VH-VL binders against q8ixk2r445to577. Designs and how they scored, part 222

Target 1, 133 residues: q8ixk2r445to577
Amino acid sequence: FFGMLQNKGLTDYCFDYNPPDENQIVGHQVILYLCHGMGQNQFFEYTSQKEIRYNTHQPEGCIAVEAGMDTLIMHLCEETAPENQKFILQEDGSLFHEQSKKCVQAARKESSDSFVPLLRDCTNSDHQKWFFK
Short names: E, the ipSAE of ESMFold2; O, the ipSAE of OpenDDE; V2, 0.75 times the mean of E and O plus 0.25 times the DockQ between their complexes.

## First folded at step 11 (VH-VL)

Design qa5 (framework fv_cosibelimab; at its last look DockQ between E and O 0.56; V2 from the best seeds 0.00; counts 0 for: pae E 7.0 > 2)
Fold by OpenDDE, look of step 11:
Structure qa5 (fold): chain C 133 residues (1-133), chain A 120 residues (1-120), chain B 112 residues (1-112)
Amino acid sequence: as target 1 above (133 residues)
Amino acid sequence: EVQLVQSGAEVKKPGSSVKVSCKASGGTFSRYAISWVRQAPGQGLEWMGVIIPSFGTANYAQKFQGRVTITADESTSTAYMELSSLRSEDTAVYYCAKSRYWGRSSFDYWGQGTLVTVSS
Amino acid sequence: NFMLTQPHSVSESPGKTVTISCTRSSGSIAYNYVQWYQQRPGSAPTTVIYEDNQRPSGVPDRFSGSIDSSSNSASLTISGLKTEDEADYYCQSYDSSNKHWVFGGGTKLTVL
C-alpha cells in the first residue's frame, strides 16, 4: 500500500511530513494536513516489514514511536525494522502500533488548530481509521 | 541555494502563443512542484498552474484551462509554461515559483519574472 | 472554492506597528497554511512568512504571521516599521477542493 494515508473520521486529512531541511529528514513529528496529493510530503508506503515509510530520500525514513511518547516521529529505516517502527494496518482501517499496543488516532494538537496523529487506546472511532488513497 | 532563472521578455501578437522557460538549479528538480504565477501591470498575483516534474502531472487554474500548458524537462531541470490564443489581457509578468518543502503550498523560491507583452 | 480578501492599502509611520488582514471567504482559514509575500516595485515577490507563522532566513523578526479562526482570517504584523518595508504584500493559501493556489488581492503598505 502506498500513496496518501488518509483519515476516515477527520475527513480529507492525510499523513504529512515536513522536515525543515530536505537533507535532514529525521527527528521531526508527523502531522496531519489536508490531502492535496501535490508532492512527497504526503506520500507514504506500508511495507511488508510493517513499516510506514517516508521514502523520499536515501536513506529512507520510517515512522517510529519513541519511548514514553504518543507522537509519531520520523526515524531512519533499518534493514531490520525495529520494534518501535512496526505497525499493523488492519482490515478495518485501524493502524495498530505493536510495541505500544495502541492505535493511531487523528487528533487536534493542543492549543492549535492543527492536527496530528497520536497513539491512543484502540477504539472503533473513525478517527482511528486510515486508508491509502 | 535554489535558483529559478526564466527566459527573456517576449512580444507577441494577439492570437499567437508564448512559451516561457524556468530553469531550476541548486536543488532537486523532480521532487518539487513548480507553479506559474502571473501579474498584469498594476494588478495582483494570479496563480496559473502547477506541475510535478517527476509525475509529469499538471494542474491548471480554471481560468486558463484549455489555453495553458505546463511541462517539465527533468534532464535540463526546466519547466515551461505555454499560453496560447494570446490577448491583450495576457500582458503581464510571468513568474515561476516553487516551495522549500515537497508538496507544500508556499512559494519560497521565485524566478526573476518574464514580461510578455501582447499587442497588435 | 474560496477567496482571500485583503485591504487595498494600509499606511503607518516608521517605528509603529501595522497589521494586514487576509480573510478567507469560505472554509476554515486553519485548514491550509497561509503564506505572505512582499513585493517591491519592479521586483519579484519574496517570501516573508510561510506556513502561517514561519520566517525564512533573512526575514527580520519584525515580521510575524498569525491565524484567527474566529474571524477566519490571517494577519501579517510588521512591528518597528521601516521605510524599506514599503511594498505590496500578498497573502496566499491553497484550496484543496479544487487543488488551486489562491492569492489575496494584495495590500499596498505605505510608510509615512
Scores: ipSAE 0.015, ipTM 0.665, lowest interface PAE 6.8, mean pLDDT 91
Fold by ESMFold2, look of step 11:
Structure qa5 (fold): chain C 133 residues (1-133), chain A 120 residues (1-120), chain B 112 residues (1-112)
Amino acid sequence: as target 1 above (133 residues)
Amino acid sequence: EVQLVQSGAEVKKPGSSVKVSCKASGGTFSRYAISWVRQAPGQGLEWMGVIIPSFGTANYAQKFQGRVTITADESTSTAYMELSSLRSEDTAVYYCAKSRYWGRSSFDYWGQGTLVTVSS
Amino acid sequence: NFMLTQPHSVSESPGKTVTISCTRSSGSIAYNYVQWYQQRPGSAPTTVIYEDNQRPSGVPDRFSGSIDSSSNSASLTISGLKTEDEADYYCQSYDSSNKHWVFGGGTKLTVL
């Protein structure tokens, strides 16, 4: 699948990646932002290896969760997807992170008015439901 | 460093069309978001539309729907803007500009501008 | 479908501080980042503020940007005005509903 990865509960919000330097894509947090519909920093690919790739830059970025963390961080993609970069987009729309056994949820970032995807215990909340458009 | 170089000034008759080129150097052209912005004499900036070359599909401001066509040629790293059915009020400087990220950031690099004069 | 409204012109003396406003007509100013451009006569615009309050490399720290949600506006503030700051200034934001960019009408800054 290719496109904007949108949240069902937080309507019109998409996965968004905006590193401070266009050429330094590793190590920054993925956020949620209003869907603009034009691809680029909101264009992601869900691969057969269960990666969520940020494919508008070279080298390509893959979303990962570092051990013990609940935030989604950009890493470099590898030929074989490492466990911390594997997400299962289930038929019910939930986005399951295999290594942590948690689901991606749209959440308000602490001490701010911005939104981020965070790992949380899996529930049936619409804030844990995602789809590509 | 990204650089955008536009084609030269043009004088056109009403009812004709004009095609302005914007050649990019530096960076990865297929990943750019290239916008076209015009500025009539003594007036402000007006966004016309955008293309991301890897998509091949452009998005246009409502005012220009049906009159403007924005394209890109990846083999030459060149974007184009064609404006048809020209009128005297289309006399303007036309800029191409690259944004860092669509929807979030500034136009970081601008071409030098192309003056299009529409007169009989 | 929103507009960004700027004053047509502002004037101030060298060394003083000027603020240029940019008011969004509908929807919240905070929905999308605001950028500011400087344009000197005969030149293409250049960015002086991006993402509300960030300065590109090479832009002096006397240029600052801010957002005021209560007035639904953004502001460009230039302190320690210099004669070289005479230019037109444009704010810009993205219209998520219509998926296009919106420029303000521009403000001519005169340093007397």
Scores: ipSAE 0.037, ipTM 0.661, lowest interface PAE 7.0, mean pLDDT 87
ESMFold2 (binder alone), look of step 11: mean pLDDT 90; pTM 0.924

Design qa6 (framework fv_cosibelimab; at its last look DockQ between E and O 0.05; V2 from the best seeds 0.00; counts 0 for: pae O 11.9 > 2, placed apart)
Fold by OpenDDE, look of step 11:
Structure qa6 (fold): chain C 133 residues (1-133), chain A 120 residues (1-120), chain B 112 residues (1-112)
Amino acid sequence: as target 1 above (133 residues)
Amino acid sequence: EVQLVQSGAEVKKPGSSVKVSCKASGGTFSRYTISWVRQAPGQGLEWMGVIIPIFGTANYAQKFQGRVTITADESTSTAYMELSSLRSEDTAVYYCAKSRYWGRSSFDYWGQGTLVTVSS
Amino acid sequence: NFMLTQPHSVSESPGKTVTISCTRSSGSIAYNYVQWYQQRPGSAPTTVIYEDNQRPSGVPDRFSGSIDSSSNSASLTISGLKTEDEADYYCQSYDSSNKHWVFGGGTKLTVL
């Protein structure tokens, strides 16, 4: 699966990654932004290694969760996907992070008008459902 | 400290509706998920539904779909559960429960409960 | 869909250790977190364990939660049993297949 990763509950919002430096793509947080279909910042791929890859740069970036965090951070992809980069995109649209036992949920950033994907306990919320478009 | 205060006991006739309120204090209302759980006399806990106030989205147990409505008012930090077409089997204590954090599946805070008695 | 099955009742003497099981009928018990709630007669439930093995503030460390994937069950263990521990205990989890919160049937703990 590849393309825009769009949220069902938070309508018209997609995974978005826009690092400040095009030549240094790791270490920043993945956010949610209005789906615009223009590729690049909103182009992701779910791989057979259970990775969510950001395939706009070489080397490629993979979404990871750092210890003790609930945010999604861009890391470099590795030959063998590390445990903190493994996700399961379920048939029902839920995106499950194996190591944390959490689901990715579209959430409003506290005291902000922006939105971000956050790890939360898995629920029946449409805000935890995602699909590629 | 977070507290959930529910409305008082209700006595209803079969076929009527009841609306129970749950007012939250001591925390950020928008950061919680609010569920409703009921308990018939001498029976176990039964989940009815959930709402996320900041999004206004509610989901319901299949058993109650079409008969229950859960709403929330952020301005007053109050959640509501309305159950229609009441029957004797709906006689129970109804609890509201909130998660400590948005997206948590646990019920970390509980209301005191509201007894709803349905009798002819 | 799955159900959570608990024993109807358990009994033990003060000072001893008691374990209450919660078995998931289908799917992995480890896929979603399990919570445990204590309910004394005439009172609302209170959380004693969340996210499998975490204790809320104020809950004594005599209470502990665990997951056993081999038996597809969660367990609540109460060590150093006290008379005040006499209550009904409920396990709870989430069913991804039907998007429901699920409670166990409850276990009545009697302190002898």
Scores: ipSAE 0.000, ipTM 0.592, lowest interface PAE 11.9, mean pLDDT 92
Fold by ESMFold2, look of step 11:
Structure qa6 (fold): chain C 133 residues (1-133), chain A 120 residues (1-120), chain B 112 residues (1-112)
Amino acid sequence: as target 1 above (133 residues)
Amino acid sequence: EVQLVQSGAEVKKPGSSVKVSCKASGGTFSRYTISWVRQAPGQGLEWMGVIIPIFGTANYAQKFQGRVTITADESTSTAYMELSSLRSEDTAVYYCAKSRYWGRSSFDYWGQGTLVTVSS
Amino acid sequence: NFMLTQPHSVSESPGKTVTISCTRSSGSIAYNYVQWYQQRPGSAPTTVIYEDNQRPSGVPDRFSGSIDSSSNSASLTISGLKTEDEADYYCQSYDSSNKHWVFGGGTKLTVL
């Protein structure tokens, strides 16, 4: 799958990655932002290795969750996907993080208008359902 | 290596349409960002629109909205630009171009250009 | 929508240095990367500068790009000017608000 990774419950919001420096794509948090179409770092690839790749940069970035954390952070992709970079997009739209056994949920940053994807216990919430556009 | 090969020159009458092809090779066509850019004789470059085949939708410059249709055929790795209601001012060389990578990047791969002449 | 404005023509003698300006009409020039293309007669454009100041492989280091936020402009500089540099030059940037690519009007460089 290639495209914008969109949330079912938080309508018209997509994964977005906008690092402050094109040469420093590692270590910044993935956010959710209004879907705006082609360009603008909302393009991701879901690979056969279960990676979510940021394809607008060389070298490519892969979304990861560091042990004990709940935030989605950009790492460099590796030839063999590390366990912390593996996400299963299930048939019901849930996005399951294998290592942590948790699901990606659209969440509001506390007391703000900003939204981010976070790991949470898996539920049937539409805020944990994702699809590519 | 990415290569873009365009269809040959065409002579058209005012009020007709033209469809220019751009066959791509050297990569995964469905992931390409293909723009169409034209250049009237002695004039500058003018961006017309873009398609990324896997998304299936095109985005057009306002000037051409309603007259241009950009499509892609993944089975033949070919993008198309069709311009309707042709006028003499549409006489130009039409290029297809692929962005270096999608998004905020340069156009690093260009077709050879297709001359479209609109004359009575 | 913004425009990129270039001088229509510039000229200079071999061995000298020329600069070609590219001024953005609204919003900051620094918000989106600027690219520069060279187009020789009868040929498709080729990239000489991308991402403000980067050279593709095979482009001589006498080509350079810069950004000046004070004048809201980008510049292409060619030092050690050679006859083969005679061409049209275009700047280009992306308009993220409208999802369009914008070209400057072009500059004809004449080597005297």
Scores: ipSAE 0.007, ipTM 0.576, lowest interface PAE 10.1, mean pLDDT 86
ESMFold2 (binder alone), look of step 11: mean pLDDT 91; pTM 0.928

Design qa7 (framework fv_cosibelimab; at its last look DockQ between E and O 0.32; V2 from the best seeds 0.00; counts 0 for: pae E 8.7 > 2)
Fold by OpenDDE, look of step 11:
Structure qa7 (fold): chain C 133 residues (1-133), chain A 120 residues (1-120), chain B 112 residues (1-112)
Amino acid sequence: as target 1 above (133 residues)
Amino acid sequence: EVQLVQSGAEVKKPGSSVKVSCKASGGTFSRYAISWVRQAPGQGLEWMGVIIPIFGTANYAQKFQGRVTITADESTSTAYMELSSLRSEDTAVYYCAKSRYWGRSSFDYWGQGTLVTVSS
Amino acid sequence: NFMLTQPHSVSESPGKTVTISCTRSSGSIAYNYVQWYQQRPGSAPTTVIYEDNQRPSGVPDRFSGSIDSSSNSASLTISGLKTEDEADYYCQSYDTSNKHWVFGGGTKLTVL
């Protein structure tokens, strides 16, 4: 699966990665932004290694969860996907992080008009439902 | 610093076409999303369309569908906006604009504007 | 599809605070970023507020943006009004339904 990764509950919002330095793509937080359908920073791929890959740049980035964190951070992809980069996109649309045993939820950033994907206890909320478009 | 430099003023007859250029510098053109926005005399800003050069894909405002063509030349870092079947109502200053960051909705950099006058 | 509606004009004395509203006709104002642009006569627009109510470098903190979900509107607030603030101001957002950029009609700010 590839394309825009859109949230069902938070209507019209997609995974978005916009590093401050386009030549240094790792270490920043993945956010949610309006789905513009133009590719670029909203183009992601779910791979057979259970990665969510950001392949706009080489080397490619993969979404990871750092220890003790609930945010999604861009790391470099590896030949063998590390445990903190493995996700399961379920048929029901839930996006499950294997290591943390939590689901990715669209949430409002604290004291902000911005939105971010956060790890939360898995529920049946539409804010935890995702689909490629 | 990113700069957008547009072509000079145009005077056109009704029914003709105009093609305005927007040359970008100071950044990586291929990753830009360049929009065109026009402003008739004494009127507000009106979005016309956008192009992402690396993909060669353009999206147009419904109002201008079939009459506007937005293109880009990566080799020269230049975007173009061509408007056909010109009418007096098309008299306006035409701006190219781009966002500070990829795929964002703001227009943080603007060209200096190109006046297009349509008159018989 | 939605439209953004601004007052045609506002005026205030130097040193005072002025607020310009931008009302979205449909959909939630909070679901898309709202930008604000300043335009002086004969010049291209310049950004004063973008995305999550951020100010570009060089824009004084007298300029601030806010969102009011109850009225489905965004607001540009200019405190400590200066003569140089006299200009047209436009709000702008993005319509995901048709992938269109949308501008408000603009507001002429006169400093008395």
Scores: ipSAE 0.025, ipTM 0.670, lowest interface PAE 5.2, mean pLDDT 91
Fold by ESMFold2, look of step 11:
Structure qa7 (fold): chain C 133 residues (1-133), chain A 120 residues (1-120), chain B 112 residues (1-112)
Amino acid sequence: as target 1 above (133 residues)
Amino acid sequence: EVQLVQSGAEVKKPGSSVKVSCKASGGTFSRYAISWVRQAPGQGLEWMGVIIPIFGTANYAQKFQGRVTITADESTSTAYMELSSLRSEDTAVYYCAKSRYWGRSSFDYWGQGTLVTVSS
Amino acid sequence: NFMLTQPHSVSESPGKTVTISCTRSSGSIAYNYVQWYQQRPGSAPTTVIYEDNQRPSGVPDRFSGSIDSSSNSASLTISGLKTEDEADYYCQSYDTSNKHWVFGGGTKLTVL
């Protein structure tokens, strides 16, 4: 799969990654932003290694979850996908993080117009359902 | 480093068409968003449309829908903007610009501009 | 559709501070990033601010951007004004609903 990774519950919001320097793509948090339909910083690929790749420039970025954290952070992709970079996009649309046994959920930051994907206990909420478009 | 080089100035008669080229270098052309922006003499910037070559189609501003065609040739790393049914109000400098692929609409590289003059 | 409204002109003396506003007509200014471009006479525009308040490499730190949700506006502030700052300045944001880029009308900065 590739394209915009959209949330079912938070309508018209997409995975979005906008590092301050296009030559320094690691270490920043993935956010949710209004879908613009033009690729760029909203263009992701789900690979056969269960990675969510930021497929725009070399070196490629892969979404990861660091130990003890619930936020999605950009790391460099590796030849063999590390366990913290493996997600299962299930048939019901849930996005399951294998290492933590948690699901990705759309969440709003307090007192902000910002939204982010976070790990939460898996539920059947539409805020935990994702699809490519 | 991305570089955008446009074709030279043109003088056209009303009712004709113009096709401006924008050759890109220094990156992965198929993944870039190339926009066209024009500026009439003494006036502000006006966005006309965009192409991202990997998607194969273009989006156009409503005002230009039906008169503008934006295309890309990946083999030459060149984008084109064709504006038809020209009228005197189309006299402007036409720029191509690359959006920051990581940024949310920053036009971080601009061509030098192409003056198109429409006169009788 | 929304519009971005800027003052037509502003002026100030060298060494002083000037602020150029950019007001969004509908929808929140905070929902879409604002960029600022500088255009000197006879030249293509160049980016001075992106993503509301970020400076590209090579842009002096006397250029800053901000967002004011209460007035639904963005601002470009130039401190320590220099004669080479005399230019036209444009704000810009994305219209997600119509999939269009929107430019403000532009502001002519005169350094007297």
Scores: ipSAE 0.007, ipTM 0.616, lowest interface PAE 8.7, mean pLDDT 86
ESMFold2 (binder alone), look of step 11: mean pLDDT 91; pTM 0.927

Design qa8 (framework fv_cosibelimab; at its last look DockQ between E and O 0.68; V2 from the best seeds 0.00; counts 0 for: pae O 7.4 > 2)
Fold by OpenDDE, look of step 11:
Structure qa8 (fold): chain C 133 residues (1-133), chain A 120 residues (1-120), chain B 112 residues (1-112)
Amino acid sequence: as target 1 above (133 residues)
Amino acid sequence: EVQLVQSGAEVKKPGSSVKVSCKASGGTFSRYAISWVRQAPGQGLEWMGVIIPIFGTANYAQKFQGRVTITADESTSTAYMELSSLRSEDTAVYYCAKSRYWGRSAFDYWGQGTLVTVSS
Amino acid sequence: NFMLTQPHSVSESPGKTVTISCTRSSGSIAYNYVQWYQQRPGSAPTTVIYEDNQRPSGVPDRFSGSIDSSSNSASLTISGLKTEDEADYYCQSYDSSNKHWVFGGGTKLTVL
């Protein structure tokens, strides 16, 4: 699966990555932004290694969850996907993080009018439903 | 650092066409989205359209549909804006502007502007 | 489609704080990021605020952006006003429905 990763509950919002330096793409937080369909910062791929890749740059970035955190951070992809980079996009649209045993939920960024994907206890909320478009 | 350098001022007759160039340097042209924005004398900024060079795809403001053509040449890192059927109301300074990411609303770098004067 | 409305002009004395508003006519102001551009006479615009209220390198922290959802408006605040801040300021946002960038009408800031 590849393309825009769109949220069902937060209508018309997609995974979005916009590092401050286009030449240094790792270490920053993945956010949600209104889907624009133009690719690049909203182009992601779900791989057979259970990675969510941001592959508009080389080397490729993979979404990771750092210890003790509930945010999604861009790391470099590894030859063998580390445990903190493994996600399961389930049939019902939920995006499950294997290591934390939590689901990715669209949420409002703290003290901001922006939105971000956060790890939360898994529910049947549409804000935890995702699909590629 | 990224720089956008535009072609020189133009004087055109009504009904003619003008083509303005915008050469980018200091970055990766293929990663850009190049927008064109104009400003009539004493007026505000008006977005005209955008192109993603790597795809060659352009989107235009409805106001200019059918009259404006935006193109890009990756080999020379240059974007172009051609406006046809010129009228006096088209007299303005035309700017190219770079968006850091596709579909982003922010313009992080601007060209110096090109004055186009339409006069009979 | 929406429009962004700015006051035509604002003025304030050096050292004071000035705020320029940008009101969206339809849809939520928070739906897309609001950017701000500064344009001095005879010069091209320069970016002073972009995306999530970020400042480009070289823009002093006297410049800040904010969003007020209750009034459906964005604001550019300039503290410690300097004579060099005298310029036109434009807000901008993206209309995803038609994939257009939308500019406000601009505000002329005069430093008294």
Scores: ipSAE 0.017, ipTM 0.638, lowest interface PAE 7.4, mean pLDDT 92
Fold by ESMFold2, look of step 11:
Structure qa8 (fold): chain C 133 residues (1-133), chain A 120 residues (1-120), chain B 112 residues (1-112)
Amino acid sequence: as target 1 above (133 residues)
Amino acid sequence: EVQLVQSGAEVKKPGSSVKVSCKASGGTFSRYAISWVRQAPGQGLEWMGVIIPIFGTANYAQKFQGRVTITADESTSTAYMELSSLRSEDTAVYYCAKSRYWGRSAFDYWGQGTLVTVSS
Amino acid sequence: NFMLTQPHSVSESPGKTVTISCTRSSGSIAYNYVQWYQQRPGSAPTTVIYEDNQRPSGVPDRFSGSIDSSSNSASLTISGLKTEDEADYYCQSYDSSNKHWVFGGGTKLTVL
């Protein structure tokens, strides 16, 4: 699958990546932002290795969650996908992180009007349902 | 450090066309979102359109649809804006500006501006 | 398609504080980040606030931005006004429905 990765519950919000340093894409948090439909920083690919790739940039980035954390951050993709970069996009739209056994949920940052994807215990919430457009 | 350098001022007759260039340096041109913004004398900023070279297509403000063409030449890292069927109301300073990505970031680098004067 | 409305002009004395408003006509101001640009006479615009309330490197901390969802507006606040702050100021946001960037009409700040 590829395109804009949208949330069912938080309508019209997409995975979005805008690192502060255009020459260094690693180590910053993926956010949710209003879908703009132009690709680029909102264009992601779900691969046969269960990666979520940000591959319109060189070098290519893959979304990861470091052990014990709940934030989605950008790492470099590797030839064989590391465990912390593996997600299962289920038929019901849930996005399951294998290593942590948690689901990706759209969440509001407590002290702002900003939204981010975070790992949470899996539920049936529409805020844990995702699809490509 | 990104720099945007525009072509020089032009004087044009009504009914003609103008093509302004915007040469970029210091970054990855194919991933820029290059917008064109104009400012008539004493007036505010008016967005005209954008191109993202890697995706190859431009998007235009409705007001300029049919008269403006925005293109990019990756081999020279240069964006172009061509405005046709010029009228005296098109007299303005034309800026190019880049943002890091569409829909979120500021225009963080601006060209110096190109004065286009349309007179008979 | 929405408009961003700014006051045409504001003035204040050196050392004081001024606030410039930017009101969105339709849809929520929170749908898209708001940017603020300063344009001094004869110069290209420069960014003073991005993503609602963030300052680029080199912009003094006396510049701040905020969002008020109840009035559907953004604000640029400049404290400790200096004569070099005399400029035109524009807010900007993205219209995702029409895929256009939208500028406010601009505000002339006079420091007297």
Scores: ipSAE 0.019, ipTM 0.644, lowest interface PAE 7.4, mean pLDDT 87
ESMFold2 (binder alone), look of step 11: mean pLDDT 91; pTM 0.932

